# Designs tried in a protein design chat: VH-VL binders against NAD kinase (nadK). Part 79

Target 1, 268 residues: NAD kinase (nadK), of Syntrophomonas wolfei subsp. wolfei (q0aze0)
Amino acid sequence: MKIILVNNRFKENTEKKAQEIAGQLSALNVEVIIDNGLDEPYAGTVDFIMVLGGDGTMLRAARRYGQRAIPVLGVNMGTVGFLSNIEINELAEYLPLILREEYSLEARMMLEVAVFQQQSLLTRVFCLNELLLRSNSPRMLSFALEISGQKLEPYRGDGLIVSTTTGSTAYSLSAGGPIADPQLDAFIVTPVASHIINKRPLVVSPEREISLHLLEEREAIIGIDGQIKMDFGAENRVLIKRAPHPLLMVNLKAKPFFTSIDRSLQRQ

## First folded at step 7 (VH-VL)

Design E56 (from t18 with heavy chain H100R T104D; framework fv_ixekizumab)
Fold by ESMFold2-Fast, scan of step 7:
Structure E56 (fold): chain C 268 residues (1-268), chain A 122 residues (1-122), chain B 112 residues (1-112)
Amino acid sequence: as target 1 above (268 residues)
Amino acid sequence: QVQLVQSGAEVKKPGSSVKVSCKASGGTFSSYAIHWVRQAPGQGLEWMGVIIPILGTADYNQRFKGRVTITADESTSTAYMELSSLRSEDTAVYYCARGRTYKDSSGYFDYWGQGTLVTVSS
Amino acid sequence: DIVMTQTPLSLSVTPGQPASISCRSSQSLLHSSGFNYLHWYLQKPGQSPQLLIYLGSNRASGVPDRFSGSGSGTDFTLKISRVEAEDVGVYYCMQALQTPLTFGQGTKLEIK
């Protein structure tokens, strides 16, 4: 068995704990690859991915490995979040189940984001939560949204979020989007501070293709999962669709999504 | 690695406005929230508000709403806090502090600026 | 608004002796996730505040193990097992369960 341990290099205890866990797994004849985010993703075959950290670390792991159809387990290191399944102090108890492959898998859809300049593909990335298009200046954006060949009336405002259901509690929520059951597959399209048109969030089939481009030259950015930032101008077009493979999340114990989000809303 | 650097001390007259800057070093600016906290001489800490630069959204302590405006310029990785209609009781050290956004947020401030003393006197 | 109350307001400790600071919230800070949204900061003389403990009991990076946080719901305690000269300053608790974020009034720790 070969496991990738993904850790958050900015959390003090995760690198030390990753080394400790790697030693324990090695003693059980498990080959361990440590990914702290600084090197290229491991290209070899692996059986399991263990993510040590909070939601941010899981988002990075999903972008790096989510398309490989490998089980991914989130292990929380003390920061509250929605993407971890067990706590670090529970890992020793669940390790035998992991090694015997005695767990269930939950498929979470991902976005495939392709950014073009004219007809040339500039980049293609995958993400678990969302793509954010937003103005990078005091001026509102004017932009076109097309859903599966259907051209909507132009959007005017500060931007737009295209989110998975997993991402419904991230930036989409802050912009007034609905809270979605992460067991559902759907795109959530949430406007950011729309000016003239009374635009509502849209919930659309995950089989839809969404395209965006600016109608006027403006300073804008595209954000991916709150971690990647790209400049976006009128010569650019972005195409968003369902990624070929979902992230396969390991489920070892029930986590109360709805009660967790309900209490989290009080924190705002 | 991460550093928040604030603008220098200001002396202002009652009724005027002050705008304090907070420049973040490194590429993390747009992914995190920037909070503003003040401390009057010999007093405790008071939260004023926050901006999430990637969304362009700001939220304020109701006590300061209508007088405080928090903005961000992502091109320079700089957040600003403007306080208007200044009173002598606004004399304080103003701090910016970095907090996490929603996805991995527990609401703690992991890095703080050095502080900016604003003195309001006639 | 959630009100945070610290006791004592001032504390003088001989080096090597333990110190204990209490923080009480007007409402429970326990989230349904099992975490308490309570954080501790230290402000040394002439310096900016620095994070000491987050989510009730977790030490921030670089914080010595002589510092510990405990408590749940409305009652929290920061303990220093062996006070050193560099621990002098004002300690603040802060709740982050809901906005506006609120701080305790501060506890000044001095060396005898």
Scores: ipSAE 0.000, ipTM 0.386, lowest interface PAE 18.0, mean pLDDT 84

Design E6 (from t18 with heavy chain S106Q; framework fv_ixekizumab)
Fold by ESMFold2-Fast, scan of step 7:
Structure E6 (fold): chain C 268 residues (1-268), chain A 122 residues (1-122), chain B 112 residues (1-112)
Amino acid sequence: as target 1 above (268 residues)
Amino acid sequence: QVQLVQSGAEVKKPGSSVKVSCKASGGTFSSYAIHWVRQAPGQGLEWMGVIIPILGTADYNQRFKGRVTITADESTSTAYMELSSLRSEDTAVYYCARGHTYKTSQGYFDYWGQGTLVTVSS
Amino acid sequence: DIVMTQTPLSLSVTPGQPASISCRSSQSLLHSSGFNYLHWYLQKPGQSPQLLIYLGSNRASGVPDRFSGSGSGTDFTLKISRVEAEDVGVYYCMQALQTPLTFGQGTKLEIK
């Protein structure tokens, strides 16, 4: 079997631990491909993806590999987060189950984000948490939101977040969005510092198509999962829809979402 | 505790269709493959096909000449096997079984339904 | 399709004596992962099949240690070290290396 081992080599001790784990897997006749984020994603067929790190590393793995319908296991390296399932110290215990495929899977919806210039597609990316449209200057944005071709009244403010339910605890939460059960499929549309007081977060069907464009020439950016940044101007349009495949997350042990988020909020 | 409960016995006319249900309880329905296996009276086991609910994909044994369709409804944790253009030789007990893996192959069947007798007679 | 052949098709055993069932595949079931995708099931009279052995040699939960599986590639064996009355039924091997999944013809175990 072939496993991609995803790590962040710029974090303390992760490169050495990745090499150690790769050696252990090779000794078990497992072919290992190491992805430290610097090169293009591995293009070949693989059976399993193991992510060594925190939520940020998982978000990167989801963007690179989430559409391939391959099981992805988050292995926590000592960081606090919601997207890992086991701790690094538990890996040896669970490795036989991984190799025999004795685990359950949880599907997490992803966004497909297509950015256009006029009628021309500039880029298409996938993400697990959210797309953020925000002003890149002190000036507020004026922009149009369309949901499945229905044009809403113009927005004025600092921006907008279109989030998955997994992303409900990320930037959307900071902007006043609801906490959503990640087992539900929905888009959460959360305004950022709206100057129109009646603009509220929207929870809409994941079958909807959402489009955004600027109504005035402004400096703005599109942010993807807090990791990718793209300039966005009045000549640009973004189209957001449900990605063709969910991220398949591996569950080797129970991780109670609601008690975890409740404890996290108490620490704030 | 995992349990697969199938719909009750049916008697069908030749040329008609039958749709057998398999409701899963306990554990996560969508995480596993649901396979369908039949057994004619006094005969061995024959694999019919599988549905992978989490991917929405199915695979079939071509021996059924495009007559079988397997579907799943994740909201009710129920898998369905529909067999059309029924013949007398389709008289059999039909079982659903859970593969331990989400894949169409490799899985071992850790839980089985109780079976549904389908009788095809004029 | 991978063809699975079981021998014998029927055997009668005195309680307490051992029993052995062979299963042969038309091509190797050894995957690049190192696993043999061969599983054994028991169907007791009037009941659904139940899992006995998976991945060639691993005993399923609740299965007595009297049952053991061995073999690799194309030749596999299920052994019962001392047959009990509750072991009566039909034993099936199944390959899961590729679709369509295929079963052996079954081996009927009877008590003398």
Scores: ipSAE 0.349, ipTM 0.744, lowest interface PAE 4.4, mean pLDDT 89

Design E7 (from t18 with heavy chain S106K; framework fv_ixekizumab)
Fold by ESMFold2-Fast, scan of step 7:
Structure E7 (fold): chain C 268 residues (1-268), chain A 122 residues (1-122), chain B 112 residues (1-112)
Amino acid sequence: as target 1 above (268 residues)
Amino acid sequence: QVQLVQSGAEVKKPGSSVKVSCKASGGTFSSYAIHWVRQAPGQGLEWMGVIIPILGTADYNQRFKGRVTITADESTSTAYMELSSLRSEDTAVYYCARGHTYKTSKGYFDYWGQGTLVTVSS
Amino acid sequence: DIVMTQTPLSLSVTPGQPASISCRSSQSLLHSSGFNYLHWYLQKPGQSPQLLIYLGSNRASGVPDRFSGSGSGTDFTLKISRVEAEDVGVYYCMQALQTPLTFGQGTKLEIK
């Protein structure tokens, strides 16, 4: 059995903890690959991915490995978050279940984001939460939104968020989007500080294709899961689709989404 | 409590097709593999194939020569096994069974349906 | 395909006596994970098969401790320490190391 341990290169003690867990797993004849974010993703076959850290570490793991149909377990290292299933102090208890594959899986949709310059593909990335288009200057953006070839009236404002249901509690929530059951597959399209008063968040089928481009030359960026930033100009177009494979999240214990989000909102 | 409930017995003519259903209740349908196993009268168990609902993928025992198709409908928590070009040798009890894992192999069958008798005669 | 061979094909046991069933595979079922992907099922007369032992030696939930599984690689054994009337039926081993999944021929256990 081969397991990838994903940890946060910028967090003190996570590297040491990853090495300790790798040693324990190796003693059980498990081959371990440590991914601290410095190198390219491991290209070989793997049976399981264990993410040691908070939601940010899980988002990175999802971008790197989420399309491979490999089970991914979030192990919380003391940071409050929504994407972990067990705490680090519970790992020893659950490890035998992991090795025997005695766990259930939850599919979480992902976005496929393709950025073009004119007719040429510049990059393709996958993400678990959202794509953010926003102004990188005090000027508002003018941009076009197309949904499955249907051209909406132009947007004027600071930007737009295209989110998964998992991402509904991230930036989309802060911009006024709805809270969505992560068991549903849907795009949530949430305007950011729109100048046009009647631009509402949209909830659309995951079979839709969403396209964005600027109508005027502006300083803008595309943000992916709050971690990757790319310059975006009038010569660029972005195409957003449901990714070919969902992230397969491991459930070793029940984590009720609605009570968790309710408690989080009471703290704000 | 997890339960697999199969459709009722069928009598079919040679050359026709049969589609057997397996409805899962209790637990998360999409998290598990659903396997199909048949048993001819007085004979042993034979694995036919599997559907992985969470991935939308299926795998088959090649001895059925592409005659078998296994599908799943997650909205109704139901798996289906369709066997075409029926022969008298296909007379058997057909079982669905849940693998403890989402994978096509490795799984042990922790729950079984009650079985569906398919008789092929004319 | 991995071929599974069970011996004996039938046995008759007086209540309270032990019973032993062997299962052999044409290739090793020991995976790099350290598990043997060999599982045992019991089919009682007129019923669906039910899980007895998984991953070589683990008893399924609700299975009495008089049932035990042992072995590794290509040779596996199911033992019943004290056979009871409700143990009547056909016992099958199954390999799950790779597709197609394959079963042994079955061992019919009867009470004398």
Scores: ipSAE 0.515, ipTM 0.787, lowest interface PAE 2.9, mean pLDDT 90

Design E8 (from t18 with heavy chain S106R; framework fv_ixekizumab)
Fold by ESMFold2-Fast, scan of step 7:
Parts: C-alpha cells; sequence; structure tokens
Structure E8 (fold): chain C 268 residues (1-268), chain A 122 residues (1-122), chain B 112 residues (1-112)
C-alpha cells in the first residue's frame, strides 16, 4: 500500500508530525511519499492520500491530486474547517480502518480552469472551491460573461466568482451567494460588488461552459481557491467547465454539513 | 442500520429480459460497491458483476458480458441488474450485496439483499 | 479465474462438538498490503448469505466467538469450536483478490 502525506511545511509542527506519521506507516509496511508543496506532484500510482492540516492544505491536495480518483482524507491539526473528517489525535484509532479500506467516500465536483493569452493556452488548473476574477486597482471592471455560448449583458463591478457547490461556503458566501448542498453538482456564479443593480447569483448546470473576458483594458487578477493568483488583461480569456473527475473524500465518521454551517452562520 | 431491499419475484419467457432492483437504506449508498450474485436452485453462489456508483463504473463476469448490465441511480439509492436473452439456465435467486470498499475487488459483503427469484420457463 | 475448493462437501456434527472447513485457492490470496482477501459466508436455509469472517481471520460484527478463521496464501480454515443448532446451513469461502470474484462450492453443515 502506498500513501501520499500532504502537509504545509510553513505551519508550526506539521512537518515533524508528518515525519512521525510516515514512520508509523512504514513500520506497517506502507510506502509513504511526503508532499510539502515544494516539488511537482508525485507522478506514480498511490492508494490513498492523507492531508495533514486545515482546509487550505486540502485545497492544495485537491488541485494536485483530485483528478486521479484516489481517496483523500482530511486530518485536522487544530483549526476548525469544513474539509477535514478526523482530528489528528484520532488518527491512531482510525488507521486500521484506513489500511483495510473500511470507509465511505463522498464525491465533490471540481472546476477545470483554462486561461488563454490571445489564441494560446497559458495554463490549465483544477480547483475545489472557486475561480475569482477581480480588479487589481480602484477602478471597476467591465467584463463579458458567456454561459454555453449565451452572451449576458456586460458586467460592471469589482469582479465575479465561479464556484463549485463545495465552494458555496467560501468566497461565494461572502459575496452574497447561496449555500449549496455539496452533494449537488452545479456552478454558482456570484457577482462581487456589482455596480449594476439586479445582477443576481446564478446557479447553472455543471454541463455548462462558462467564459470570461475583459471588455476594457484594466488590471485584474484571476484567483484560484484563494491560493493561486495570475494577472488577467484584455488579451486574456478564461474558460471554466466541470473537471473530468470529482475529488473522492474519505468519511471515517459522520460530519453533518447543515448543522455545521448553521452554527458557523450564527457567528457571522 | 444498512438494509438492501430487492424487487419481487419474476417469471419470464426465454429470450426476454429481466431488470431487478436493489434499494439501499441507511448508510451512504454512493460510496460503496454494489455486487450482484446469483444462485441456481440447489447450486452454489456465482458472482455476476459490480457497480461503483461514485465512479459510474461497472465490471462484469465474462460469462455474462454482453447480456448483463448493472446501473445505479444515486438520487433513489437504487442499483439495477438487467439480464437479457434469458435462458432456462438463468433460473436462479439473484442477490445484491454491498462491498465494504468502493473498489471492484477486495470487498467483503457486509450486507445482502433478501434475494429475487427469477424463473425462466415457456 | 481463481478456483476455490472447499472440503468437505458436507459434514454432520453433534451439538457441542467442533467443526472444521477447509478452503484452498488456485493461487495466493495474500496481497502486497499484507491482507489475505478471503472471506467466509454462512447461508442458513431459506435465507440470504451472511458475512462470518473477513480478511482471513477477522470476525464480523455480531458473529459469536466460537467462529474463527485462519490461514494465509492458498490454504484457509474456518473453525466452529462448539456447534449449535443455529449454525446449520451452507458455508462458502470467497476470494476477493481479483475479478471475477469466485466462491467455493459450499460446505453443508447438518446437526445429527
Amino acid sequence: as target 1 above (268 residues)
Amino acid sequence: QVQLVQSGAEVKKPGSSVKVSCKASGGTFSSYAIHWVRQAPGQGLEWMGVIIPILGTADYNQRFKGRVTITADESTSTAYMELSSLRSEDTAVYYCARGHTYKTSRGYFDYWGQGTLVTVSS
Amino acid sequence: DIVMTQTPLSLSVTPGQPASISCRSSQSLLHSSGFNYLHWYLQKPGQSPQLLIYLGSNRASGVPDRFSGSGSGTDFTLKISRVEAEDVGVYYCMQALQTPLTFGQGTKLEIK
């Protein structure tokens, strides 16, 4: 059995903990690959991915490995989040179940994001939460949104979010988008500080293709899961569609989504 | 508490098709493999195939490939096994069973349906 | 295909006496993970099969301590330390190492 341990080397004590866990797994004849984010993703075949950290570390793991149809378990290291399933102090108890493959899985849709410069593909990335288009200056953006070839009236404002249902509780929520059941597949298109009254969030089929481009020369950025930033100008176009494979998340214990989000919203 | 409930007994003529359902209640339907196993009268158990609902993939015993189709509807937590070009030797009790893992192999069957008798006679 | 062979075909046991059933595979069921993908099921008369032992030696939930599984590779044994009337039925071993999944012929256990 081969397992990837994904950690964030910049979080205190996570690298030491990853080494301790790798030693425990090696003692059980499990081959361990450690991914701390510095190198390219491991290219070989693996049986399981264990993410040591908070939601940010899970988003990175999903971006790197989510398209491989490999079970991914989130192990919380102390920060409350939505994407972890067990706490680090519970790992020893659940490890035998992991090794015997005694767990359930939940599929979470992902986005495929392709950014073009002129006629050429600049980059293609996958993400679990969202793509954000936003202004990088005090000036508002004027941009075009197309959904499966249907051109909407131009948008004017600070930006736009295209989110998965998993991402509905991230940036999209802060911008006024709906909370979505993560078991549903849909794109949520949420305007950011629109200067045009009546621009509402849209919930559209995951079979749709969404494209964005600027209508005026402006300084803007594209953000992916809040972790990747790239410049976006009038010569650029972005195409968003459902990724070929969902992220397969491991459930070792029940984590009630609706009661968790309800409690979180009472704080906000 | 996980339970698998199958559709009722069927009597079919040779050359026809039968579609047996298996509805899961309790637990998470899509995260497990659903296997189909048959048992001819007085005989042992024979594996027919499996569907992995979360991946949308199926695998079949070569003996039944071309005649068997296994599908799943996640919205109703129901798996289906359809067997075409029925012959008298297809008379059997057909069981659905849940593998403890999402994979096509490795799994032990921790829950079984009650069985569906399919009789093929003219 | 992996062929599974069970012995004996049938056995009769007086209540309280032990019973032993053997299962042999045509190739090793020991995987690189260290597990033997061999599972045991009991089918009581008129009922669906039920899981008894999984991964060679692990007792399924609700299965009495008098049932035990042992073996590795190609040779496996199911033992019942003290047979009770409720144990009547047909016992099957199954390999799950690779598809197609295959069962032994079954061993019928009767009470004298």
Scores: ipSAE 0.417, ipTM 0.757, lowest interface PAE 3.6, mean pLDDT 89

Design E9 (from t18 with light chain S33R; framework fv_ixekizumab)
Fold by ESMFold2-Fast, scan of step 7:
Structure E9 (fold): chain C 268 residues (1-268), chain A 122 residues (1-122), chain B 112 residues (1-112)
Amino acid sequence: as target 1 above (268 residues)
Amino acid sequence: QVQLVQSGAEVKKPGSSVKVSCKASGGTFSSYAIHWVRQAPGQGLEWMGVIIPILGTADYNQRFKGRVTITADESTSTAYMELSSLRSEDTAVYYCARGHTYKTSSGYFDYWGQGTLVTVSS
Amino acid sequence: DIVMTQTPLSLSVTPGQPASISCRSSQSLLHSRGFNYLHWYLQKPGQSPQLLIYLGSNRASGVPDRFSGSGSGTDFTLKISRVEAEDVGVYYCMQALQTPLTFGQGTKLEIK
């Protein structure tokens, strides 16, 4: 059995714990690959991915490995979040179940984001939460939104978020988007500070294709899962569609979404 | 409470096809593999294939070579097994069974359907 | 394909007496993870098969403790310490190490 341990290189405690866990797994004849985010993603076949950290580390793991149809387990190292399933001090208890493959899986849709300059593909990335188009200056953007070839009236404002249902509790929520059941597959399209009175969040089929481009030259950026930033100008176009494979998240213990989000909102 | 409920018995003519359904209730349908196993009268169990709904992939016993197709509809939590070019020797009870894992192999079958008798005769 | 061979093919026992069923595989079922991918099922007359033992020696939920599985690699045994009337049926071993998944021929257990 081969497992990737994904950790955050900037947290010394996480690195030491990853080495400790790798030693324990090696003693059980498990081959371990450590991914701290600096190197290219491991290219070989693996059986399981263990993410040691918070939601940010899980988002990175999803972008690197989410399209390979490999089970991914989030192990919390102290930061409270929505994407982890067990705590680090519970790992020893659940390790036998992991080795016996005695766990359920939740499929979480991902976005495929393709950025073009004219007709030339500049980059293609996958993400678990959202794509954010935003102004990089005090000037508002004017931009066009097309949904499956249907051209909407122009948008004017600070930007737009195209989110998965998993991402509904991230930036989309802060911008006024709805909280969505992550068992549903849908795009949530949420305007950011729109100057058009009647621009509302949209919930659309995950089979739709969404495209965005600027109508005026402005300083803008595309943000992916709050971790990747790319310049976006009037000669650029972005195409968003459902990724070919969902992220396969491991469920070792019950983590009820609705009571978790309800508790989180009451604390805020 | 996990249950697998299959469609009712069928009588088919040689050369026709049959499509058997298996509806899962309770648990997370997409988390598991659904296997199909048949049993001819008075004979043992024979594995036909598997569908992995979460990946949209299927794998088959080569013995059925191009005659068997296994599909799933996640919106209704239902798996289907279609067997074409039926012969008298395809007369059997057809079972669906849930593998404890999403993989094509390693899994043990923790829940079984009640079985569907398919009789192939003129 | 991995060939699974069961012995005996039929067995008659007096109630309260022990029963033993053997299952042999044509190649080792011991995976590098340390598990034997061998599972036992019981099919009672007129019923669907039901899981009895998994991963060689683990008793499935609801299965009485008079049932036990043992063995490793290519040689596996299912034991019933005290046979009861409800135990009548056909017992099958199955390998899940690789596709196609294959079953033994079955062992029919009857009461004398």
Scores: ipSAE 0.516, ipTM 0.791, lowest interface PAE 3.0, mean pLDDT 90

Design G1 (from y20 with heavy chain V103F; framework fv_bermekimab)
Fold by ESMFold2-Fast, scan of step 7:
Structure G1 (fold): chain C 268 residues (1-268), chain A 122 residues (1-122), chain B 107 residues (1-107)
Amino acid sequence: as target 1 above (268 residues)
Amino acid sequence: QVQLVESGGGVVQPGRSLRLSCTASGFTFSSYGVHWVRQAPGKGLEWVAAISYDGSNKYYAESVKGRFTISRDNSKNILFLQMDSLRLEDTAVYYCAKDRWLFQSPYGMDVWGQGTLVTFSS
Amino acid sequence: DIQMTQSPSSVSASVGDRVTITCRASQGISSWLAWYQQKPGKAPKLLIYAASSLQSGVPSRFSGSGSGSDFTLTISSLQPEDFATYYCQQANSFPLTFGGGTKVEHK
């Protein structure tokens, strides 16, 4: 068995705990690769991915490895969030189940984001939560949104979010988007501070292709899962579609989504 | 460097067929929808036909529907217009034009060929 | 089909003049209108797309405005190279349709 341990070296105790866990797994004849985010993703085949940290670490792991159809387990290291399944102090209890492959998998859709400059592909990235288009100056953006060949009326405002259902509780929520059941596959398209009063969030089929481009020369950025930022200008185009593979999340412990989100909203 | 070049025009007799070609270079042809637009002598522009980037969707003006067939060969970067049952009113310079944006609906046509002339003898 | 009515059919102007060309769609087309310039014997060139977005390389004296059914192309200060025929084109739905053209001629 080969396992990747994904951690954030800048979080307190995370590097030390990752080394400790790696030692324990090696003693059980498990080959361990540690990914602390500094190097390129591990290119070899692996059987399992264990993410040690909060939601941010899980988002990085999903972007790096989510398209490989490998089970991914989120292990919380003290930061509360929605993407972990067990706590670090529960790992010893669940480890035998992991090694015997006695768990269920929950599929979470991902976005494929392709950014072009004129005809050239600049980058293709995958993400679990969302793409954010936003102004990088005090000036409003004017931009075109196209959904599966249908051109919508121009958007005027600070930006737009294209989110998965998993991302419905992230930036989309802050911008007024709906809370979505993560078991549903859908894109949620949420305007950011639209100047046009009747622009509403849209919930569309995950089979749709979504494209965005600026109608005026403006300073704008594309943000991916709140972690990657790229300049976006009038000669750029972004194409968003469902990624070929969902993230396969390991479910060892029942975690009721609706009661969890209800408690979280009362804290906010 | 980005260019479209039409060929295949000429003098034809009514009722005959003619095939126009448009060769693309300097851009990723397979990523763009492309159009045929014609202009009769001394008249304005008339849109004729379009084909999506992958060839799955084809569109025609009512005046040519059932007589003209648009097609493309993405491996060779060539657009075609097969013109059957030609009529005197088909006399025009035929332009090939590329959609401005990748993959989806036209926002405008940013690259045009120089045109190929189709005329009729008595 | 969406009919595009362009006016005037011709205008006589001098260098430095402000030239205004209008285009009316027979039904609402949002902002999905393009403007083209065509010189005799040459292919059309894209000037403006999405009603008001200036194509790269086009001088800033060209501007477009309007939405829905009524659109305007303005040349703020006509230059010698601007004597040409101008066309609007709706990009809202197939079949695509052009206006009849406006010829900008020397006085």
Scores: ipSAE 0.121, ipTM 0.659, lowest interface PAE 6.6, mean pLDDT 89

Design G10 (from y20 with heavy chain L102G; framework fv_bermekimab)
Fold by ESMFold2-Fast, scan of step 7:
Structure G10 (fold): chain C 268 residues (1-268), chain A 122 residues (1-122), chain B 107 residues (1-107)
Amino acid sequence: as target 1 above (268 residues)
Amino acid sequence: QVQLVESGGGVVQPGRSLRLSCTASGFTFSSYGVHWVRQAPGKGLEWVAAISYDGSNKYYAESVKGRFTISRDNSKNILFLQMDSLRLEDTAVYYCAKDRWGVQSPYGMDVWGQGTLVTFSS
Amino acid sequence: DIQMTQSPSSVSASVGDRVTITCRASQGISSWLAWYQQKPGKAPKLLIYAASSLQSGVPSRFSGSGSGSDFTLTISSLQPEDFATYYCQQANSFPLTFGGGTKVEHK
């Protein structure tokens, strides 16, 4: 068995814990690769991915490895979040089940984002939560939204979010989007401070293709899962599709999504 | 260098068929919708047909529906217009044009070929 | 089909003049209108898309306005290279339709 341990080396506690866990797994004859986020993703084949940290670390792991159809387990390191399944102090209890492959998998859709510069593809990236288009200045954006060949009236405002159902509780929620069951596959399209009062969040089929571009030259940013940031101008275009493979999340114990989100909202 | 080059125009007899081609270079052809637009000598522009980036959606002007077929080969960066049952009223310069942003929805045509002339003999 | 009515069919102007061309759609097309310039023997050139967005490389003397059904192309100070035929085109729905054209010619 070969396992990737994903952690954040800039957090000293997570780096030390990753080394400790790697030693324990090595003693059980498991080959361990540590991914601290600074190097390129591990290119070899692996059997399992263990993410040590919070939701941010899980988002990075999903972007790096989510399209490889490898089980990914979120292990919480004390930060409250939605993407972890067990706590770090429970890991020793569940390790035998992991090594025997005695767990269930939950498929979570991902976005495929292609960014064009003029007529050429600039980059293609995958993400678990969302793509954000936003103004990078006090000036309002004017932009076009196309959904599967249907061109909507121009948007005017601070931006737009195109989210997965998993991302419905992230930035989309803060912008007024609906809470979605993450077991559903759908795109959630949420305006950010739209000047047009009737622009509402849309829930659309994951088979649809979504494209965005600026209608006027503005300073704008494309953000991906809150971790990748790119300048976006009138010569840029973005095309969003459902990614070919979902992220396969490991369930070792039941996590009640609806009671968790309800509790989170009550804290405010 | 972004470029579209039409070919296949010529002199044809009424009722016959003709196939026009348009070769694209300098951009990601497979990512854009493309159009055929014609112009009769001394007359205005008339949109003829369009095809989505992947070829799944095709659109035609009423005057050519049932007679013309638009298609594309993304592996070769070529757009085609198969013109059947040709009429004298089809006499025109035929332009191919790339949509500025459109994948399946049109926004405007930012790159045009130089055109290929289709005329009729008696 | 959406009919595009363009007026005038021709306008006589001198260098430095302000030229205004109008285009009316038979039904609402939101902001989805493009303007093209065509010189004799040449392919059309895109000037404006989305009713008011200037195409890269097009001089700032060209501007577009309007929404819904009534649209205007304005050339604020006509230059010698601007004598040409101008066309509007609706991009709201298929089939796409062009206006009849406006020829801007010397007085």
Scores: ipSAE 0.533, ipTM 0.778, lowest interface PAE 2.4, mean pLDDT 90

